VHH binders against UPF0313 protein MJ1155. Designs and how they scored, part 19

Target 1, 273 residues: UPF0313 protein MJ1155, of Methanocaldococcus jannaschii (q58555r285to557)
Amino acid sequence: GIVPVQFSVVTHRGCFGGCSFCSILHHQGKVIQNRSERSILKEIRKLLNHEDFKGVIQDIGAPTANMYRMGCKKGLADRCPKNCLYPEPCENLIINHKPLIKLYRKIRDIVGDDVRVYVRSGVRYDLIMYDEEYGEDYIKELSKYHVSGRLKVAPEHISKKVCKAIQKPDGRLFKKFLEKYREIAEKVGGIKEVLPYWLIAHPNCSIKEMIELAEFIHKNNCYSRQVQVFTPTPMTLSTTMYHTGINPITNEKVYVPYTYREKKIQKAICLYR
Key: E = the ipSAE of ESMFold2; O = the ipSAE of OpenDDE; V2 = 0.75 times the mean of E and O plus 0.25 times the DockQ between their complexes.

## First folded at step 9 (VHH; framework vhh_vobarilizumab_d1)

Design h4 (from g3 with S104T; at its last look DockQ between E and O 0.13; V2 from the best seeds 0.00; counts 0 for: pae O 7.6 > 2, placed apart)
Fold by OpenDDE, look of step 9:
Structure h4 (fold): chain B 273 residues (1-273), chain A 123 residues (1-123)
Amino acid sequence: as target 1 above (273 residues)
Amino acid sequence: EVQLVESGGGLVQPGGSLRLSCAASGFTVSDNYMAWYRQAPGKGRELVAGIYSEGSTSYADSVKGRFTISRDNAKNTLYLQMNSLRPEDTAVYYCAREGDWFITGEEYGMDVWGQGTLVTVSS
């Protein structure tokens, strides 16, 4: 999500990610509400003239940074019950990073070379991978101009069982992304480092799946310190699974780590080096 | 239904004044960038004045100091006060809204337009 810092600009609202543990869908909906370029650029100009401006725009972001001007081409998202991205992207979903790339470039043109413009909101790496035409260009733009320190991405997990519960792609796609991102970043002289968010002790994540994640992290040289233990929140699919021990979509039983001890162990496994 | 309806146009002598109104329905004018455009015979449509959601305004050089764009939030109406009118100000005047979108990556701009109101400046 958006990091609440001074001199951040919101590009849009909503999120069609459909993550099982996330409540954004209930708060903002999955229809993307986009700000106009004019509005965004106007705000940028105001920021530049602010007496406290120190030459850094902290975030050009949203709940998900790279959903700007994406969405259902049929305009049905508000009344469509299915997940737009899982298990595969909907054929009606417009996945195009061109508008966002253009926006970034326009912003850079306005602010000049002495001002840094960062994307600190989480990026959906899968959207990048699904965008065959502009995905790589987006990586070039991000890595070269808009990443500070590490690119924030949220695979959450890599195990098929856990990712099924979370309704995200599994580690196969994330691995491909890492390789592509690092390669492109290297070529353009951009920031190669990635900050993956990991979610542990989610329904369907046992010690076995946690070990699988740990192995993946080590094998792919991933940063592991950004880890969160799943905590049930109201009105989420994951919470339902947590309380019922059943995936309500598939009607299958799911493993649920309930004990503090197991949660602690899973966290330790994730952080182990 | 979202719509804009202009009114207030007419015939006026050079040096005269006229106030155009744009009544909005289906949305709140203060939530969007709003603008007045005009199109003279044989010419393209051009921006005359704009007002941002926060209230800041901008004008074409040709009308600076003579025209004032404003809005009444209570009436949900956009205005264009035109003073010191000149023959070259003769045109059909349109009000328009910059939309908020939730669809494609296409380039968008002003998405709602009024029907226009004719302003004729002649002696």
Scores: ipSAE 0.015, ipTM 0.269, lowest interface PAE 7.6, mean pLDDT 90
Fold by ESMFold2, look of step 9:
Structure h4 (fold): chain B 273 residues (1-273), chain A 123 residues (1-123)
Amino acid sequence: as target 1 above (273 residues)
Amino acid sequence: EVQLVESGGGLVQPGGSLRLSCAASGFTVSDNYMAWYRQAPGKGRELVAGIYSEGSTSYADSVKGRFTISRDNAKNTLYLQMNSLRPEDTAVYYCAREGDWFITGEEYGMDVWGQGTLVTVSS
């Protein structure tokens, strides 16, 4: 049937990101379930023999592409209530890009120079920054061989108070990532363009915070049409904030942009060039 | 045919040493997480030592500092050097290859096992 025609490969399931708005916890959980290298390479070899294969493996990925063989070293992710990455990475969290670098190289060795192998799934830029040992090598590998067009990342916002509500790093870390990624990609002749995904109208995001984001985008040349308007969904911290006006983790009041008009204005500000 | 064949077990005095070997055929040892397990009479199998595809190693607390897992990629063979042996190390020792999936922080699920080699530590 049609299943063998698919030319993407999943490396793992789960995401330990812990974003307040994200429903991945409901779909795949925060346990990282990895495929063995042998299993992945077997699928790659099978894809090469498919009659419809035209020399492009569209994605070596997952919901978060760079969590392969990462996660809680104690195996507690399924039962631990703590956020693994916010406000800072848990000391028991494995953050190491060496396994992915090795995997990408083995895939390229198998498929040869005439086959394109891309990572179209988004990466967590903060994991790259936290990986002092292999983060830069991962940037080299991605930008040189595995980016089609622009590298997908999801900073969501850059304002301190919005990112606190989202439970992600703010724009200080993202700016450092942009500078590091672009410098390294330039040096190795890789793709230096980054495609940020923005989330607007999240709790704590007023017009003031959107102006702050727009100024950041202009100053750092990171324009993107990838803009999502926050919509409350069941079973997320962000939805609790939306309905109560209170961040249940910090007990602080949060501003909530409820009206359609404000949401449209925030989107227009975000897209302003 | 995918196969693991252990050798090197035997009878040894407390404080002695043995080296176990595990010859692999039908797959490449260095592309896999490989492990040694042991099973004492009347007990379940327990992880003793593992070696990841990139070469890093891990050990059960009960054997740390006494046992060393290694491999010879040219011979496609896994080893377990066992020093300072104790009576509680008496068990059938198995080598094993990872299955298709594993959870970070948990023991790997294994899909290929050797037949086992008996190690007896007694005086």
Scores: ipSAE 0.522, ipTM 0.820, lowest interface PAE 1.0, mean pLDDT 89
ESMFold2 (binder alone), look of step 9: mean pLDDT 82; pTM 0.825

Design h5 (from g3 with G105P E107G; at its last look DockQ between E and O 0.38; V2 from the best seeds 0.00; counts 0 for: pae E 3.3 > 2)
Fold by ESMFold2, look of step 9:
Structure h5 (fold): chain B 273 residues (1-273), chain A 123 residues (1-123)
Amino acid sequence: as target 1 above (273 residues)
Amino acid sequence: EVQLVESGGGLVQPGGSLRLSCAASGFTVSDNYMAWYRQAPGKGRELVAGIYSEGSTSYADSVKGRFTISRDNAKNTLYLQMNSLRPEDTAVYYCAREGDWFISPEGYGMDVWGQGTLVTVSS
């Protein structure tokens, strides 16, 4: 054994993702608090001089890595009741990866070719797809320079019913992302592999929806051992659905997988190769 | 040495126009959220307009349609074009740079301020 010394840099705090299962306090969780480029670069220059630094910056990240300098251009995130991304992106939401691309390039210029700089925090693939101006350029930068092993994304599920309950895009958009990411990564000689994080046993996720997910995983070659079983926690829409059997946003009845046996079966289906 | 220097203030009749400039040194304007604030006599500073590093802009409701924030990256300079001026626009106008941590567009955490330029709108 060795003693791992890890160096990571936070770029921002907060997440405007609006996922039903996420127990984030509205003000701190939805508002994006950004660091300036100069603050980030100053920290990186200090890391380079650290006696234990061995040439790897493990993560340039945040709760969601690709929300840097994004958010509500009206400054209303802390008090607006709307979901910023679901069912579709709000007109007032800034979705633009140019600041991140610029930051990554400046970091690489400072640290030089001998230092590896990774993004190990997960990215929101839907933001990449929604960014018509810089989404493809962001894929180029990530896949070429900043992915170690596999790009981490959190689609959670792909079924229409389950994704509606979660308030995320379904597998149609994720499939388009996989195709676009892999094509671009191949063209630039980057890392093509994607590591999805799955959430099973969420309200509306029956065995039928898990089989649908497993078929999607096989067809699209997106296997992952990153599987979490939904657990009801205080103060979330998903926990309300779990206890009431009703989606409070749509007023629709939802299926809830209550039994431990079903949850075990869902996990086995998700992990089957 | 980090510095912001405003210019272009003056006396203007109601309905007139004025263009403010903010020359920056010691940092790159386009790498930062930059903003114009104003402070009327006896009042606190308030946000007027901001420009994000990627180029999008935001405005206080009181100035929308009358004021335009812009920048010239080659000159490293921030501008505020003020049209259809009203007596309530009378204030000292300041440009400001985002701090190490900030929340856009509210401007919490601004860390560099100019000395200000006085705009007086009166007959």
Scores: ipSAE 0.215, ipTM 0.616, lowest interface PAE 3.3, mean pLDDT 87
Fold by OpenDDE, look of step 9:
Structure h5 (fold): chain B 273 residues (1-273), chain A 123 residues (1-123)
Amino acid sequence: as target 1 above (273 residues)
Amino acid sequence: EVQLVESGGGLVQPGGSLRLSCAASGFTVSDNYMAWYRQAPGKGRELVAGIYSEGSTSYADSVKGRFTISRDNAKNTLYLQMNSLRPEDTAVYYCAREGDWFISPEGYGMDVWGQGTLVTVSS
């Protein structure tokens, strides 16, 4: 249904990200359930006619903004225990931003030049990087038409050790993304600012890894204010690591920052400039 | 009442051609993603071709270059031109409309289906 107060539109449900700390898998599953263009556009038209509409669609998004019409080509996601993206994208995973780009364009065609349509849900930058055919086009579309202020992305961390625990790509890929995004955004006259979400004090994140992150942030001129301290939530891999001190997948011991003091120090390190 | 009605199926020799039609009522074909599916004996239903509202098309690898999906907006009708038909193309062919919710990437979630039309390719 239409949420008039927020003027946001959901494009799909589910997330196949497989992040260790995220509970989305348990709530929505990793099978992507998509809304039809017809349905989305119909909702957009209704929003445009709403008496309180002020010319801004706040979000066309989902748990992850850019998973629209992506998924397992074999249809196995509902019963496959494998992480679809880590350590590398599954060969059966369809990564294609073309449908989403088309959707954005259709929405823009309907709303006209006087209406802004933003993507404020988090974007998986790695999916962009894995999409050799349409990834750059997606950056063009986002940066030029759909970013308000800063692009929200969630690398969470850059250390190999931490990223292994989180089950995300490490800083090498994120650095490449930043460079590519900034380059393309500059070329198209789009918003080149990025808002990285950082997760600190996660299992396997010691002071050493935090220093590594801080150095990365500085070196790559990243925004650092969006930082969150890891908090265990039920039914997540990270939570298991937190309580056991072991990575249940690898059976390796993991460092866990338990003390409030260390967490505070890590946060300070991240925010230090 | 929303409905789809297929026609045009029949017996054809290998290498022959056939044009299927799908007449829609109760909704506008051009406003929707439409698709042709087929189900061969003993097999599951599979996507053959799709056409988006803006007119772009997609095809299964098995029919690329041989089949063409199109529509006539004035007639509110979907078509499937099938050329160079093969015995393995033998199936009941269905036209369908995409529902409000669907699972990617195979287009699961079609909400309106025709009754189907049988295409038999045999010498």
Scores: ipSAE 0.462, ipTM 0.743, lowest interface PAE 0.5, mean pLDDT 93
ESMFold2 (binder alone), look of step 9: mean pLDDT 83; pTM 0.831

Design h6 (from g3 with Y52W; at its last look DockQ between E and O 0.80; V2 from the best seeds 0.00; counts 0 for: pae E 3.4 > 2)
Fold by ESMFold2, look of step 9:
Structure h6 (fold): chain B 273 residues (1-273), chain A 123 residues (1-123)
Amino acid sequence: as target 1 above (273 residues)
Amino acid sequence: EVQLVESGGGLVQPGGSLRLSCAASGFTVSDNYMAWYRQAPGKGRELVAGIWSEGSTSYADSVKGRFTISRDNAKNTLYLQMNSLRPEDTAVYYCAREGDWFISGEEYGMDVWGQGTLVTVSS
């Protein structure tokens, strides 16, 4: 048989996100390795001439779509032990969506109005919120032109203690993002819908924290069937917490949902409408 | 073959001006982020100025207001206008093209370099 041809373009590799569960460092590293605009646009031009191209570029992305040309301004990412984003962004971190906005516009100029160009990779909403200069313009670009159905974001959880273990912002920032994104998308006639990806059964996530998440989802109208159960993978901080019951960064004890039955209950709570 | 060739360097008195040129062959300057770097004796290369494919520019703090990067797309040539030159501007100046892949925050993300042109600022 014939295998399908997918048309996607990678803009960069690496992720400085610092999530406790993420194995991206194992595969791509904390250093952001970018493609030049020339290389990306050359690939776009080649792609348009492919005999199987049907007018859709599925993804302009990366493991975290909105880290293009971001990173440590001192070039120290591979040797710095600090988390770049948690508990708050490092002063040396470049957070600027202008290069991505310019890239998307150049791609649209090349492909024309009858080719759809999507960002289906996950977007870090906190980077958008931290970018005071271009964050709102990035929302305009995404919502107007580059969302297929719903904007994919990965808040993982919203509970303070779970998000502390994950090393991501909690639901206070995510709620602000939802409000800002929806307001701006409405104003520009863009796609307002957001698709959150949830991570359940992570260390510190008990039934209590899952009920908190379910209430948040209902109150903020952010239902999603995109639910992952935490899996202890090699070389992650979260896997250390899973096996030891201790957060090695804070030296605090963590609750670990070990049983299959509890994980199933947490998933059911997360999906309840 | 892809090449960059600088010219326009020389000896100039403090306060003087020079215009450096960088002729490109084998690729289109306007499709790329292009930059001028300089290397003073005994030091590493440092970024001086850059120009993005859409025309926006950036400058090192030490040269802001004195240097201007530009290009002539019809001639496929990059320029650096250097005014109010100081002895500390003495260096070999290189033009460069951003590589296909580069690391955020690294000083050397360029894949094509010119041979350099010497600028000496002294009495």
Scores: ipSAE 0.285, ipTM 0.708, lowest interface PAE 3.4, mean pLDDT 88
Fold by OpenDDE, look of step 9:
Structure h6 (fold): chain B 273 residues (1-273), chain A 123 residues (1-123)
Amino acid sequence: as target 1 above (273 residues)
Amino acid sequence: EVQLVESGGGLVQPGGSLRLSCAASGFTVSDNYMAWYRQAPGKGRELVAGIWSEGSTSYADSVKGRFTISRDNAKNTLYLQMNSLRPEDTAVYYCAREGDWFISGEEYGMDVWGQGTLVTVSS
């Protein structure tokens, strides 16, 4: 999500991620509403002249940082029940990072070398991987110019069973991303560190799946401190699973860790080193 | 007042050339993404060419190599040079400015439109 700081710029609204636990769909919808470059650059210029500006734009972001000018090419998102990204990207989904790369470059041109411009909103790594033409360029831009400390990404989990429930890609794709990102970042002298967000005790996440995640984290040298325990929120698919013990899409039973003890154990497993 | 006014349309023979102009008022053309659209009889409006604020351009496949979008900053005017015109290029041509907010994937993200100028290519 967007980091709530004073000098941040919104690039767009909405999110077509379709994550089972996320309520953004109910707040902003999955239709991407974009700001023009004109509007964004105008705001940037205004920020530069602000008396309290200290040379850092904290975020150029949105619910998801890299959905700018992406979306359904048929304009059907508002009435389409399908998940746009899971289990595979929809053929009608525009996945192109070129506009966002251009925007970043234009912003850098305006602010100059003495001003830092960060992307602190979460990045959908899968979109990068699906963009065969501009995905790597986006990594170059991010890692070299726009990452502060660590790149925020949200795989949430890596187990096929859990990722099915969450409606995200599993660990296979994330592993590929990590390798690619680190390689490219190294080549361009960018920030190589990644900050994965992990979600534990989600429906379908038992101790077994948690061990699988821990092993993945260890094997791939992932940062593990950014971990959250699933908490049901109103009007989400995951919440329905939590309360019913059933995946309403597949009508399959799902395991649900209900006890505080198990949740604590899963968290301990995730943080174990 | 923000407005766009197209001119330069007319009748031309196949293989001929025509230059369309779009005069802007109330805003600066070079600060915006601008585009030319056209609508042929019985067809929907389609993107012909676009120009970004930094000067990069894009074209529909049907006009690549034949049409050129450009601008004169001093005159605050957008142009469309059309060469090697074909009968299928017959349409009302519109210039437009991208809006501050727009939906991805929609056919048009433009908030200001000209009245259009008719281009007829016929022998």
Scores: ipSAE 0.516, ipTM 0.785, lowest interface PAE 0.5, mean pLDDT 93
ESMFold2 (binder alone), look of step 9: mean pLDDT 83; pTM 0.828

## First folded at step 10 (VHH; framework vhh_vobarilizumab_d1)

Design i1 (from h2 with S104T; at its last look DockQ between E and O 0.21; V2 from the best seeds 0.00; counts 0 for: pae O 7.5 > 2, placed apart)
Fold by OpenDDE, look of step 10:
Order: sequence, then structure tokens, then C-alpha cells
Structure i1 (fold): chain B 273 residues (1-273), chain A 123 residues (1-123)
Amino acid sequence: as target 1 above (273 residues)
Amino acid sequence: EVQLVESGGGLVQPGGSLRLSCAASGFTVSDYYMAWYRQAPGKGRELVAGIYSEGSTSYADSVKGRFTISRDNAKNTLYLQMNSLRPEDTAVYYCAREGDWFITGEEYGMDVWGQGTLVTVSS
């Protein structure tokens, strides 16, 4: 999501998410460029001394909040055509939330108890799930200290068919995440609420898949109001699917909702309560 | 070659003072976050004090008011002034530099360490 620039701190650039519809890959690349803790903390101190500072750091973020100090252990991300996360995480991908947890703690130590430090950039829930060692600790830190209102996550969809097109995990993993997050948040007295971003009318998303999503939302008590309708953007895999009706990776036909009417219907289904 | 070399450790009585030095080579200390760590026998390494590139300092609660971290830019040396020393301050003290990374991977935190200098506080 869009985060205010003022009193927000960028932790890194790049994104290895590999989402089919996202253009970040083309703009910033898959290589995570990390700012040093020193640089980040220096900026934090400057913010604290700013005359207009009101006690809230709006975001400690990036295109994806929790990719800080993650990446290819071989350093090949800039030359590798693979999706780092789909259909499963690459064995060479370093998934470790420890550096980010340490960063959060250091920031909190600097700003003190009277200053709120939020993470408002989107969090990749799947990375949390894949991090067996520090994933839960990250949830503890986020929910207890860094979530304002609701945790922003972007499952986009839950249907296996749609998620295949988007190149994200399907609803099985997201469900597990929701359960784990809510459990841990409850234990630590943190914010349990989650704000899932939903993408509708993507290639491979028909009314059938939307019904599946609606059922999932209902069964898992998900917030449903954050909905985006897929819009083709230049140079994305999803856009190629949209125009060709074919998944260029698998050479399979994909369903494409082209009509405004269907898009409207899908949106209505998603928002229905 | 990037290197840190500690000195100044020794035996001191409780209530005494000691000044540790950390001579840096291959880089400029003022450009980096620098820190002192210590490791007591049978315990883990812990942060004692840090100094940021802009000059701000931080201390562990256990040493606040007693220890002072500083640097001499001309000498490219980090210091730890230790006053009112206590037996519980007995440890090997290490100086370290925070890495300035703008890359991928597991590289984070302190990337250069000295060999350590022993401080023994005993009556």
C-alpha cells in the first residue's frame, strides 16, 4: 500500500516476490539492497528531532516489509530467471527474519516508549511461514509493537488456479498463517487483526474462483474490503496472460475476465456479507 | 587490510578505573557504528557500549554512568573509559565495527572484531 513519505523509513529496495502482476521486479529488481542499521538508525534519530515529529514513525518499510537482509545466498538473483518463491522457495534463498527483528528492537530502544513505530508496508506472510526459526518471533514483534490497526498482508487470492497464475501460495498456506498469527498475537497481547489485500478478475479468476474466495473469507473471518481489480500493466506476466489468454510459462490456456460486468460481479461477490 | 586491535586490559581493584583502546586500520572509525562487547566466563557476549557515526552513544544499563565510549578521529582509535569497576565487569572486552552493507544475504551486524583484551576486577 501507499505509505506517507514523511516520517517513514525505507529499510531496503528490491523485491524477490515474483508476483505475476507486479511491476516492482522491473523497477527495482530481485536483488534486495539493504540499508545498514547505522544508516537507518541515523535517519530515525533525525526524525525524532524534527520539529514536526508527533511521536509516530509511520513506516519501517519497503516494497515488501520483511525481505530485509534476505536474498540469494549465491548472489545470482540479478541473473537468475527463476521465481525465488514459487512454486516453492528456492533452496538458495535466505529466509531469516532475525536481522529485521534486531532492527526493530534497536529502533524501539532509540525512540523510547512514547514513540510508536509502525510497519505499514505489506508483509509477505509466506516468508514468515517458511522461516521456521524466526518466523514466530517476527509475528511476536509485529503484533506486539509494530502493527497499527491491522497487519497488511497480500495473499491476493486463495484459489489454487488463480494463485498459480499469480505465482503465489494458495489458501492453504494463508489459512495456516492466519491461525498462527492470531494465536501468537493473542498470547503476546498484540494486534490480532489482519488486512488481506485481495486481487480479483485476474487471469484464471472466474466467478467460480471468486465464490471460492468469498467462502474462504467467510470461514476464516477475513476482512474483505481491501479489494483491487486486476488492471494490466506493461511488462508483467499477468498482462501477457491477459492479452494472450495463455500462461506463457506453462503454455496453458487461462480464463480471462474481460468484461466490466464480470469484474463488477466479482467485486460484489468479494464484498458480499 | 581491515583490522581492530584492542589494548589496555589488565588487573584492577574494585572501584578502580581502566581505559581500553581499539586501534583501527584499513577504515575510518568515524564512518561506522563502533561498539564494545564483553564476554565473561561462562556467559555469552553482550553489548557494552556503542558509538554511532554521528557521535551519539548508547550503553548497557549495567554500565551506564560508569563507562564512556569515545573515539579519536585523528588516531583512528576507539576508547572505553571504565570507571567504578566491579567484579562483575570481569570479562574479555572486544571492539567491533558494524558492517556497512548494501547487498543481499546474511551479512548484518558487526563484521569486524578485535582479538579481545582481558579485564579482571578483583580485590
Scores: ipSAE 0.016, ipTM 0.268, lowest interface PAE 7.5, mean pLDDT 90
Fold by ESMFold2, look of step 10:
Structure i1 (fold): chain B 273 residues (1-273), chain A 123 residues (1-123)
Amino acid sequence: as target 1 above (273 residues)
Amino acid sequence: EVQLVESGGGLVQPGGSLRLSCAASGFTVSDYYMAWYRQAPGKGRELVAGIYSEGSTSYADSVKGRFTISRDNAKNTLYLQMNSLRPEDTAVYYCAREGDWFITGEEYGMDVWGQGTLVTVSS
C-alpha cells in the first residue's frame, strides 16, 4: 500500500488566474513555468516501470491543470500588475489547449489501453470557453479519457457581486460551460458529471448570494460537497477586503460575513438538497 | 558535449532563397522541441519557426508561407528553408533546443544555442 498521489505527474507551475483569494502566488507565482514534453514523457516511462505501479496515473496536473504552455506571450507576468483574465482575457494572453491535447494523446500512446490516466487537478472552465480553436477538442479528450468520476472545476460562486470581488466570471459563463461540456461529453460517450468547488462566505457573499447559488445548483444539477469557507490568509486581495470592508481595486465597499453563525448558515444553504 | 552548429548563411538578393542547417551533437533532435530564432542589429531575438518532437511545426506570422522548418533524423540536423527573402529578414539566425523547464512568453525557453549564421538580404 502506498499513497495514491505517488503516481502523479506535474506539467507546470504557477497560475495566472488572478483570483482574489488564491494563495498560490506565495508558492509559485503568476509566471507559468512549464516542463518540456520530453521531461514529462520520460517521467511517465519511469512510472510504468516502478514496482509499485498499479496501472493508474492519478493526475497529469498542476495547481490549475489546463494552463500548460499558456500565459503572457510577452513574458511580462512577473512584473505586470494587470489581471490576465478579469474582466476578460488580456490580448497578450496565450489561451490554447492544443499542447495539452497533444501531450495527453502521447501519454496514452505510451501507456496503452490498460493504464488509466486521469486529470484530478481542477481545470479553469473559462479558459476552455475562451479557446475558440481547441476548447471543444479539449472537452472531448478530457471527458472521454481523463475524468475519474466527475470533472473538477472551480467556479467558486455564480453571483455577479461575489464573482466581481473574486475576479472570476459569473454564473452566466459557467452555465454555458456546463451545457457545452455535457453535450460534447454525451456525444463522445465520455463522463458528463462535473464537480464544482464552491467558496462561501467570501466578501460580498451575503445570505442573498448564497440563496442565489443554491438555486443555480438546483436548476443546473451541479451539486457538490466540495465547499470551502473563505479563510483570510496573508497577502491576498480577499484578506484585505475582509479586514477593511473595501475592495482595493474598485474602492467599493463590500459586505463581509464576519460571524460564525452566518458562515454556518451559508454552508448549510450551499449543501442543502 | 551538447552542441548546435549553424551553417548556410550568406548574401542573397531580395526574392532569393537560402537553406540554413543546424547540426546537433550530444543529443537527439527528434526528442526535443527545436527552433530557429533571429536577431537583427540592435533588436532582440525573435522566434522564427519551431518543430515539435512529433513533427508538428509553428511559424511567426512574418514568415508564414515563405519559410519551412524541417529535420533529418538520420543526420541529426535541423533545417530552415527560406524563400522569397526580404531586406527585413536580414539577421543572425540561431538554432536552439527547448530546455526541460521553460517559462511561457519569455523570449527564450531554450537551454542550448548555436553560434549563429548571418543572413544578409541586400537591395
Scores: ipSAE 0.320, ipTM 0.750, lowest interface PAE 2.2, mean pLDDT 88
ESMFold2 (binder alone), look of step 10: mean pLDDT 84; pTM 0.839

